VH-VL binders against q58766. Designs and how they scored, part 45

Target 1, 244 residues: q58766
Amino acid sequence: MIIMYAIGIGDNKEEVLKAYEKLKEEGIEVELIDNPKLLVDKLLDGEIDGAVRGSLSSSKVILYLRERIGKFYRASILKNPFTNGIFLLSPVGIDDISEDKNERIKDKIRIIEFASNFLKNYNIKAKVAVLSGGRLGDLGRNKVVDETIYEAEEIVEHFKGNVDIIHNGILIEEYLKDGYNIIIAVDGITGNLIFRCLGLICKIPGYGAVILSDKNVNFIDTSRNANWERYYNAIKFLIGGDFG
Below, E stands for the ipSAE of ESMFold2; O stands for the ipSAE of OpenDDE; V2 stands for 0.75 times the mean of E and O plus 0.25 times the DockQ between their complexes.

## First folded at step 19 (VH-VL; framework fv_dargistotug)

Design e2 (at its last look DockQ between E and O 0.87; V2 from the best seeds 0.82)
Fold by OpenDDE, look of step 19:
Structure e2 (fold): chain C 244 residues (1-244), chain A 118 residues (1-118), chain B 106 residues (1-106)
Amino acid sequence: as target 1 above (244 residues)
Amino acid sequence: QVQLVQSGSELKKPGASVKVSCKASGYTFTDYGMNWVRQAPGQGLEWMGWINTRTGDPTYAQGFTGRFVFSLDTSVSTAYLQISSLKAEDTAVYYCARHYNWEYFDYWGQGTLVTVSS
Amino acid sequence: DIQLTQSPSFLSASVGDRVTITCRASQGISSYLAWYQQKPGKAPKLLIYRASTLQSGVPSRFSGSGSGTEFTLTISSLQPEDFATYYCQQLYSWPTFGGGTKVEIK
């Protein structure tokens, strides 16, 4: 049985094609698909074994994917610059979690559960770090920041005793240095900013964003403006969890 | 006072099954993950895996998949280890041990000797 | 998996001696290391966690140090009840134990 993967090709064709050619040189079968719905349908119908959004429209692909499989979360996979391991960053979509406090907490709890299970499938123990909006010592300086601190504490309390989880404020650098591999951002805007700063500006290696849900979907969400390496790495990840 | 009390010693034949229990008391059972550790005679400690006591989700270490099953009965604050298709090499003392936020195993059961012999 | 190598495997000492046991990790594990004492026929007993934090009720003659890949358990003055086997454990990743160090009476 031939294993087939697909990369969506919209704009930014040159980078997608470059990834395609390199994968082909390695004997990896990849289909280029320029139709958002077709990409998702082929994946969910079992015609392909994995799919990368590539440079197709996020709004079209993600929306249709949600229609087909229901609500899901996303986590960006990034290389840890301190430990050489990987970490998941979530949420990274501006509307991935609720603006309502109680629902937002539930969303983050679900993300942690799905992300932990995701890592377990790759024989990786989850180490969860929950971000808040300031240092712990900043409590009382700003009401909004205080709420993020309390929210983080509530989440940690939920998992405390079972899941390896910590809240130590906004100190993402300390989390990463200490090998935490699931980073929960305050919200999607914060997560997206972290991703853009680390991945796009600082050029930390990344592998796209994985789907977090109760369903097993071999889909990697990538940026339409990514370089060939991002697309290439996404496929390599789908093939065998290659984090190199 | 926190206590983990395990079931008594077992003598089984190859191919049989055994189920070891670990009853917790003195604390909220679902607030601490439960681990299983194997120690063959005269050998060191070997982590077998753990079970999330809140969700019931088990995780097995490499080498302990298939024949080993972790389960819970939260109504009686008890964790179980079941070993099927027993082999001679399964002869060991099995410990349950709780952990707190993956910092340490602070409380252990007294251990259950499982002897597999024809 | 992360391998922990303890040294020595066996150690002969006398009451009152300073004893040092080393645990080396195959990769960095920050401070996620615990030490246990086990006597024959008994379950392991937690001594130290997070590399250097003494568990409540454990005598102060026990101490731990180290970070990253090198860790040490020290008994400042060995007592008769300290003759046992000692294990290091890492909890950075899936838990693993060292091979153990048996402290015997000289």
Scores: ipSAE 0.870, ipTM 0.939, lowest interface PAE 0.6, mean pLDDT 95
Fold by ESMFold2, look of step 19:
Structure e2 (fold): chain C 244 residues (1-244), chain A 118 residues (1-118), chain B 106 residues (1-106)
Amino acid sequence: as target 1 above (244 residues)
Amino acid sequence: QVQLVQSGSELKKPGASVKVSCKASGYTFTDYGMNWVRQAPGQGLEWMGWINTRTGDPTYAQGFTGRFVFSLDTSVSTAYLQISSLKAEDTAVYYCARHYNWEYFDYWGQGTLVTVSS
Amino acid sequence: DIQLTQSPSFLSASVGDRVTITCRASQGISSYLAWYQQKPGKAPKLLIYRASTLQSGVPSRFSGSGSGTEFTLTISSLQPEDFATYYCQQLYSWPTFGGGTKVEIK
């Protein structure tokens, strides 16, 4: 049996090649692909078991992926700064979910379902926290904040009982301390800002971004300027390696 | 009053199959997750996995991913455990137990003894 | 898997005694711990959840405490009906149970 993975190679070739060589030393077969369309086609056609964008252009790879599989959501994989585990932050694409309030509730429900299934494949029990724009005691102070609180409560009601799910307002730090591992942002802008603050400013470790979809897409998005360890770790993550 | 009522004891030969039922009453069946727990004679409790009663999606603990199948019939508020290719080490009491938000297993079935002997 | 170690594994006590059972987790589980009582031939019965919350209908002589890795079930004045086996369970991750503590008559 031949199990094949791919890393996209464009800019930053030296770091991609270092990751390639390390994986080869460990017996992991990796193809280096410099063409965005070819990377996506091989993944979706089943010629490759998993793919990392690597140093290819995100605008080309992500847009082509959307053309081929339609709507999907993105989740950042981040190390929990209070525990030994990871958490998924979603949505993180600024346009991943609808502007319409009723439709974005449906989007978040789908995200929770897809993220929970993603974690289940890694033998991780989902613990879901839904963010809103304020503390529960803030009701009545601001109409926009109130709407986010009611929206979060509706989402929790949808999942009640079967799923470990909570809404306690904006208290992301308390959720993370308690080991919640799916953090649902109010919208794509909010999620992206949280990611930029935690990942890019505070430098908490990350493992890239996954595609959340009803399709089986074994794909990790990475920065084109990452060091070799990030590309290496992304491949190890795709094959089910221990990251906790 | 909340009740989980399981099917009766079973005596089986190695290689046979068994299907244990767990009928729920006194609550909205799809509001609580359903778990299966095994207790071998003289031993402690072992979580086998659960089934999401709203979606029907089962999850199996390590070691229970082959011969054990969880299923539902929501029209009669019943969960099922099927064990195929029975082995002597499957001899145990099997419990169903419901959970809410993974805080507790608050109600349990009375248990079903499955005995597997030559 | 998160391992739960109960101590003692068995104890002998008299009616009226204060009984303390300890459960230690192999990693932090916040307060996601439940306690169960099981009598011979019967299903477990929930006593305590989230480390310290008493289940409805459970006598107030039962109490729970702890967080993180160390948890305690206390029976303040042991009654004849309390002779049973007690199990802790974590629900922080996929559930696991402690090995049990059998409480017998002295």
Scores: ipSAE 0.731, ipTM 0.888, lowest interface PAE 1.2, mean pLDDT 91
ESMFold2 (binder alone), look of step 19: mean pLDDT 93; pTM 0.944

Design e3 (at its last look DockQ between E and O 0.92; V2 from the best seeds 0.81)
Fold by OpenDDE, look of step 19:
Structure e3 (fold): chain C 244 residues (1-244), chain A 118 residues (1-118), chain B 106 residues (1-106)
Amino acid sequence: as target 1 above (244 residues)
Amino acid sequence: QVQLVQSGSELKKPGASVKVSCKASGYTFTDYGMNWVRQAPGQGLEWMGWINTRTGDPTYAQGFTGRFVFSLDTSVSTAYLQISSLKAEDTAVYYCARHYNWEYFDYWGQGTLVTVSS
Amino acid sequence: DIQLTQSPSFLSASVGDRVTITCRASQGISSWLAWYQQKPGKAPKLLIYKASTLQSGVPSRFSGSGSGTEFTLTISSLQPEDFATYYCQQLYSWPTFGGGTKVEIK
């Protein structure tokens, strides 16, 4: 049985094609698909074993994917600059979690559960760090920041005693140094900013964003403006969980 | 006072099954993950895996998949270890141990000796 | 998996001696290391966690130090009840134990 993967090709064709060629040189079968719905359909119908959004429109691909499989979350996979391991960053979509406090907490709890299970499937123990909007010592300085702190504490309390989880404020650098591999951002905007700063500006290696749900979907969400390495790494991840 | 009390020693033949219990008291059972640790005679400690006491989700260490099953009865604050198709090499003392947020194993059962002999 | 190597495997000492046991990790584990004491026929007892935090009720003659890949358990003045086997454990990833260090009476 031939294993087949697909990369979506919209704009930024040169980078997608470069990734395609390199994968082909390695004997990896990849199909280029320029139709968002077709990419998703082939994946969910079992015609391909994994799919990378590539440079196709996010709004089209993600929306259709949601229509087919229901609500899901996303987590960006980034290399830990301190430990050489990887970490998941979530949420990274601006509308991935609710603006309502109670629903947002539930969303983050679900993300943690799905992310933990995701890592478990790769024989990686989850270490969860929940971000808030300031240092713990900043409590009382700003009401919005205070709410993020309390929210983080509620989440930690929910998992306390079972899941390896911590809240120590906004100190993401400390989380990463200590090897935490699931980073929960305050919201999708914050997560997206963290991703863009670390991945796009600082050029930390990344592998796209995985789907977090109760369904097993071999789909990697990538940026339409990514370089060939991002697309290449995404496919390599799908093939064997290659985090190198 | 926190206590983990395990079931008594077992003598089994190869191919048989055994189920070891670990009853917790003195704390909220579902607030702490439960681990299982094996120690063969004269050997060191070996982590077998753990079970999430809130969700019931077990995780098995490499080498402890298949014949080993972790389970719970939360109504009686008890964790179970079942070993099927017992082998001579399964002869060991088995410990349950709770952990707090993966920082330490602070309380241990007294251990259950399982002897597998023909 | 992360391997922990303890040294020495056996140690002979006298009451009042300063005893040092080393635990080396195959990779960096930050401070996610615990030390346990086990006496024959008994379950392990937690001594130190997070590399250097003394568990409540444990005598102050026990201390832990280290970070990254090198860790040390120290007994400042060995007491008769301290003759036992000691294990290090990492909780950075899936838990693993060191091979143990048996402290025997000289």
Scores: ipSAE 0.818, ipTM 0.906, lowest interface PAE 0.6, mean pLDDT 95
Fold by ESMFold2, look of step 19:
Structure e3 (fold): chain C 244 residues (1-244), chain A 118 residues (1-118), chain B 106 residues (1-106)
Amino acid sequence: as target 1 above (244 residues)
Amino acid sequence: QVQLVQSGSELKKPGASVKVSCKASGYTFTDYGMNWVRQAPGQGLEWMGWINTRTGDPTYAQGFTGRFVFSLDTSVSTAYLQISSLKAEDTAVYYCARHYNWEYFDYWGQGTLVTVSS
Amino acid sequence: DIQLTQSPSFLSASVGDRVTITCRASQGISSWLAWYQQKPGKAPKLLIYKASTLQSGVPSRFSGSGSGTEFTLTISSLQPEDFATYYCQQLYSWPTFGGGTKVEIK
């Protein structure tokens, strides 16, 4: 049995083809698929062992994936600027978690569980940091900020001592310096903004976004306008967590 | 008062199995992770892995992914280490140790000596 | 896995001596290091965690220092009950132990 991977090919064909040729030179068998439903179906039906969205339309691929597997969360994979390990940032889909306070806490607990299992599959111990909207000393100054602090504290308390988990407020730079590798944003908007600042403005290397769910879905979501190296690196990550 | 009390020493033949117990008291068992640590005669400490006491999910260190099985009975606050197909090289003291947030292992069982000889 | 190298492996010392044990990590581990004392036939006992924080009930003659890759356990004035084997442990990732340092009576 041959382990097979696929890259979606739509727009940006030249860069996808460059990645394909480089992988072929290295003996890595990759199928190019130009049909969003086919890409998802072959992955979920076990015909391929992992998939990268590549340059296919996100709306077509992601919506169909939701039809097939139900609710899932997304996490961006980024290099840690202080340690050069990786970290997962989640949620990063703007509508990944509920607006309802109690359900939002449950969503974040699920994200932590799925992200921890994801890292375990790569033999990486989870170190979880839960962000809130302020410092711990800011309680009482702003009702919205207070709510995010209480929410973060409730999430940490849920896990007790089994999990390496912390909340020290908004201090993402301190979490990253200490090697925390699962960063839980306040919501999908803040997670997306953090990604855009770190990945797109500061150009911290990234590997796309993984699907967090109770299903085993070996899928990396990538920009349709990426250079060939991003598609190549996404496949290498799926194979063995190669961080480049 | 926190205590981890392990089952007594075992003398086994190669090919047999053994099950070591670690009974916890004085704290909420499912709030702390449970680790297993091996120490062969005259040698250092070797982390074997841990079990999440809330979920029951074990994680095994490299080299312990075959014949070693961690399990729980939360109704009696007890963790178990089972070793199958015993070999002479399995002769060691086996410790259980708890953690909170992976800062340290603060309480340890007294150790269980498993001796494997013909 | 993150490897921890302790030195020395053995040392011989007299009561009252200042003893220094080092632990070097194969990569940066911030301050995620603990020190344990083990006496013959006994389980290890936690002395220090987070590189420098003394566990409750541990005598103040024990101290820890370091961050990143280099860490030190110091016993300022060795007592008879301090003859034991000492282990460092990193908890930055999946735990690993150093090889141990046996402190013997000179």
Scores: ipSAE 0.726, ipTM 0.883, lowest interface PAE 1.2, mean pLDDT 91
ESMFold2 (binder alone), look of step 19: mean pLDDT 93; pTM 0.941

Design e4 (at its last look DockQ between E and O 0.89; V2 from the best seeds 0.00; counts 0 for: pae E 2.5 > 2)
Fold by ESMFold2, look of step 19:
Structure e4 (fold): chain C 244 residues (1-244), chain A 118 residues (1-118), chain B 106 residues (1-106)
Amino acid sequence: as target 1 above (244 residues)
Amino acid sequence: QVQLVQSGSELKKPGASVKVSCKASGYTFTDYGMNWVRQAPGQGLEWMGWINTRTGDPTYAQGFTGRFVFSLDTSVSTAYLQISSLKAEDTAVYYCARHYNWEYFDYWGQGTLVTVSS
Amino acid sequence: DIQLTQSPSFLSASVGDRVTITCRASQGISSYLAWYQQKPGKAPKLLIYKASTLQSGVPSRFSGSGSGTEFTLTISSLQPEDFATYYCQQHYSWPTFGGGTKVEIK
């Protein structure tokens, strides 16, 4: 059988076609698919080995994907600015995790499990950092901050000694300097804001957003209005984790 | 007192299988990951992989994804290493080793010598 | 894989000598390095973790230093019971071991 990847093509056709041509000159076979349902069906039915949403409508593709596989979480793939590696930032969908305190702890535990398995498939050892709203010395100063600290500590305790997992408060820069590659945001809003600041304002290189699920879904979500390099990088990541 | 006690040495012919056990005591077995480390005669230490004792999910180092199987019986706090289709090159001492949060391997089993000869 | 290169592979020293063993990593590993002692016929024993933290019960003549790619294990005054092979091991990524340094007394 032919190993095949696909990029969704809707709006922004020029940038998708530039990525397609660059991949073709490198000998990488990619199908361009202009139908949201077909893209998802081919991926989930095993007709293609991986898919990038490309410039297709997110509401149509993501809605149908949820219909087919149920609840999932999203993680942004970003290049670590201090190392030569990547990190996953999750949650990044503003509605990916529960508003209920106890249920969002369960959501974060699932995210850690799925993200760790995702990295394992690329032969990357998971190093997990759980964010909270302050430094450890801030305990007792603010009820909301205290609650995020307690939640982070409960998550770390859940994994005990089986997982390389740490909580040292809000210090995301220290986690990244030390090579932590799964960063768990306080909530979906916080994760989305971190992504927008790092990826969209500071232009840290990114490879799109992966789907975290109990299904093995080789899919990367990309902006409808991305430049060709983002579509190209997403395919390269799906093939073998080329972070170039 | 934390202890990891391994099964005794084995003498096997090429093509046979072996199952090494590692029984833990003195701590909550599912709180710490279990690793397997190989040392061929006169050679250094080689990490083979580990098993998450809470989930039972194994991870194998490169070169150990075929004939090597990690498993658990949590009811008796025991980890297992099974090696199938034994080759002469599999002759080695096999250690189990515990880790906490991937900082280091703090407790080791005494080792199990597996000798493969015709 | 992160390669660890130990040097020397072998050394011979007198009781009371200062012994230094080095470990070089093929990439930066922060301080995620441990040192083990292995005596003949025995399992390895943890000496040092986090590059420089002495494990409980280990004699104070053992010390570790380094960060990034260069690490050392020092025995300040070699004793007869220090005859062993010493291994470094990183846990920044999937674990790897150095090739070992065999230390003989006399």
Scores: ipSAE 0.551, ipTM 0.818, lowest interface PAE 2.5, mean pLDDT 90
Fold by OpenDDE, look of step 19:
Structure e4 (fold): chain C 244 residues (1-244), chain A 118 residues (1-118), chain B 106 residues (1-106)
Amino acid sequence: as target 1 above (244 residues)
Amino acid sequence: QVQLVQSGSELKKPGASVKVSCKASGYTFTDYGMNWVRQAPGQGLEWMGWINTRTGDPTYAQGFTGRFVFSLDTSVSTAYLQISSLKAEDTAVYYCARHYNWEYFDYWGQGTLVTVSS
Amino acid sequence: DIQLTQSPSFLSASVGDRVTITCRASQGISSYLAWYQQKPGKAPKLLIYKASTLQSGVPSRFSGSGSGTEFTLTISSLQPEDFATYYCQQHYSWPTFGGGTKVEIK
């Protein structure tokens, strides 16, 4: 059986095509699909083994995917600049988690559970770091920051003893230096900003965003403005978890 | 006082199955993961895997998949290790060990000797 | 997997001696290292965690140091009850143990 993958092609065609050509040179079968629904349908119907959103519209692809498989979270896969490993960053969507405190905590708990299981499938032990809005010593300076600290503590307490999890404030650089590989952002806006700063500005290698759910879906969410390497790496990840 | 008490020594024939129990007391069982460690006679310690005591989700180390099954009975604060299709090379002392905040193994069972001999 | 190499594998010493055991990791593991003592027929006993923190109830003659890839367990003055096998264990990734160091009486 021939294994087939697909990349969505909307705008930014040149970069998608470049990725396509390079993959083809390596003998990797890739189909270019310009229809958001078709991409998702082929994946979920088993016609293809994996799919990358490519440069198709996020609002169309993600919405339809959610209609088909239900609620899911996303985590961006980035290379750790200190350890040369990878880390998952979540949430990265502006509406991926609730604005309600209690529901937000539940969302983050689910993300941690799904992300941990995701990494386990690749024989990677989860090391979870929960971000808050300030240093621990900043407690009392700002009510909003205080709430993020307390929220992080609640999450850590929830998993304590059964998950390698830590909360040490906003010090993401320390988390990454210490090899934590699941970074939980305060919210989707914060996560998205972290992603854009590290991945798009600092050019840390990335592999797109994976789907976190109780369902196994070989789908990688990529930016419509990504370079060919991002699309290429996403496919390579789907093929065999290639993080190179 | 935290205690892990394991079941007694087992003598089995090749191909048989064994189930070792580890009963915890003195703490909330579901607040700490449980690990299994194997030690062959005269050899070192080998981590076999662990089980999430809150969710029941097991994780097996490489080389301990298939014939090894971790399970729980939370109602009696007990973790179990089942080994099927026993082989001579499975002869070892098996330890359960509590995983304190995923930082270290602070409490251990006394160990269970499983001897596989024809 | 992360490999831990202990040295020496065997060590002969006398009561009162300063004993040093080394554990080297195949890659950086920060401070995620623990030390255990095991006597014959007994379960391992935790001595040190996070590379240098002494477990409650453990004599102060035991100490740990190191970070990254090289770690050391030190017994400042060996006592009769300290003759045992010692293991290092890392938690940076999936747990692995060193090969052990047997401390024997000279």
Scores: ipSAE 0.740, ipTM 0.877, lowest interface PAE 0.7, mean pLDDT 95
ESMFold2 (binder alone), look of step 19: mean pLDDT 93; pTM 0.941

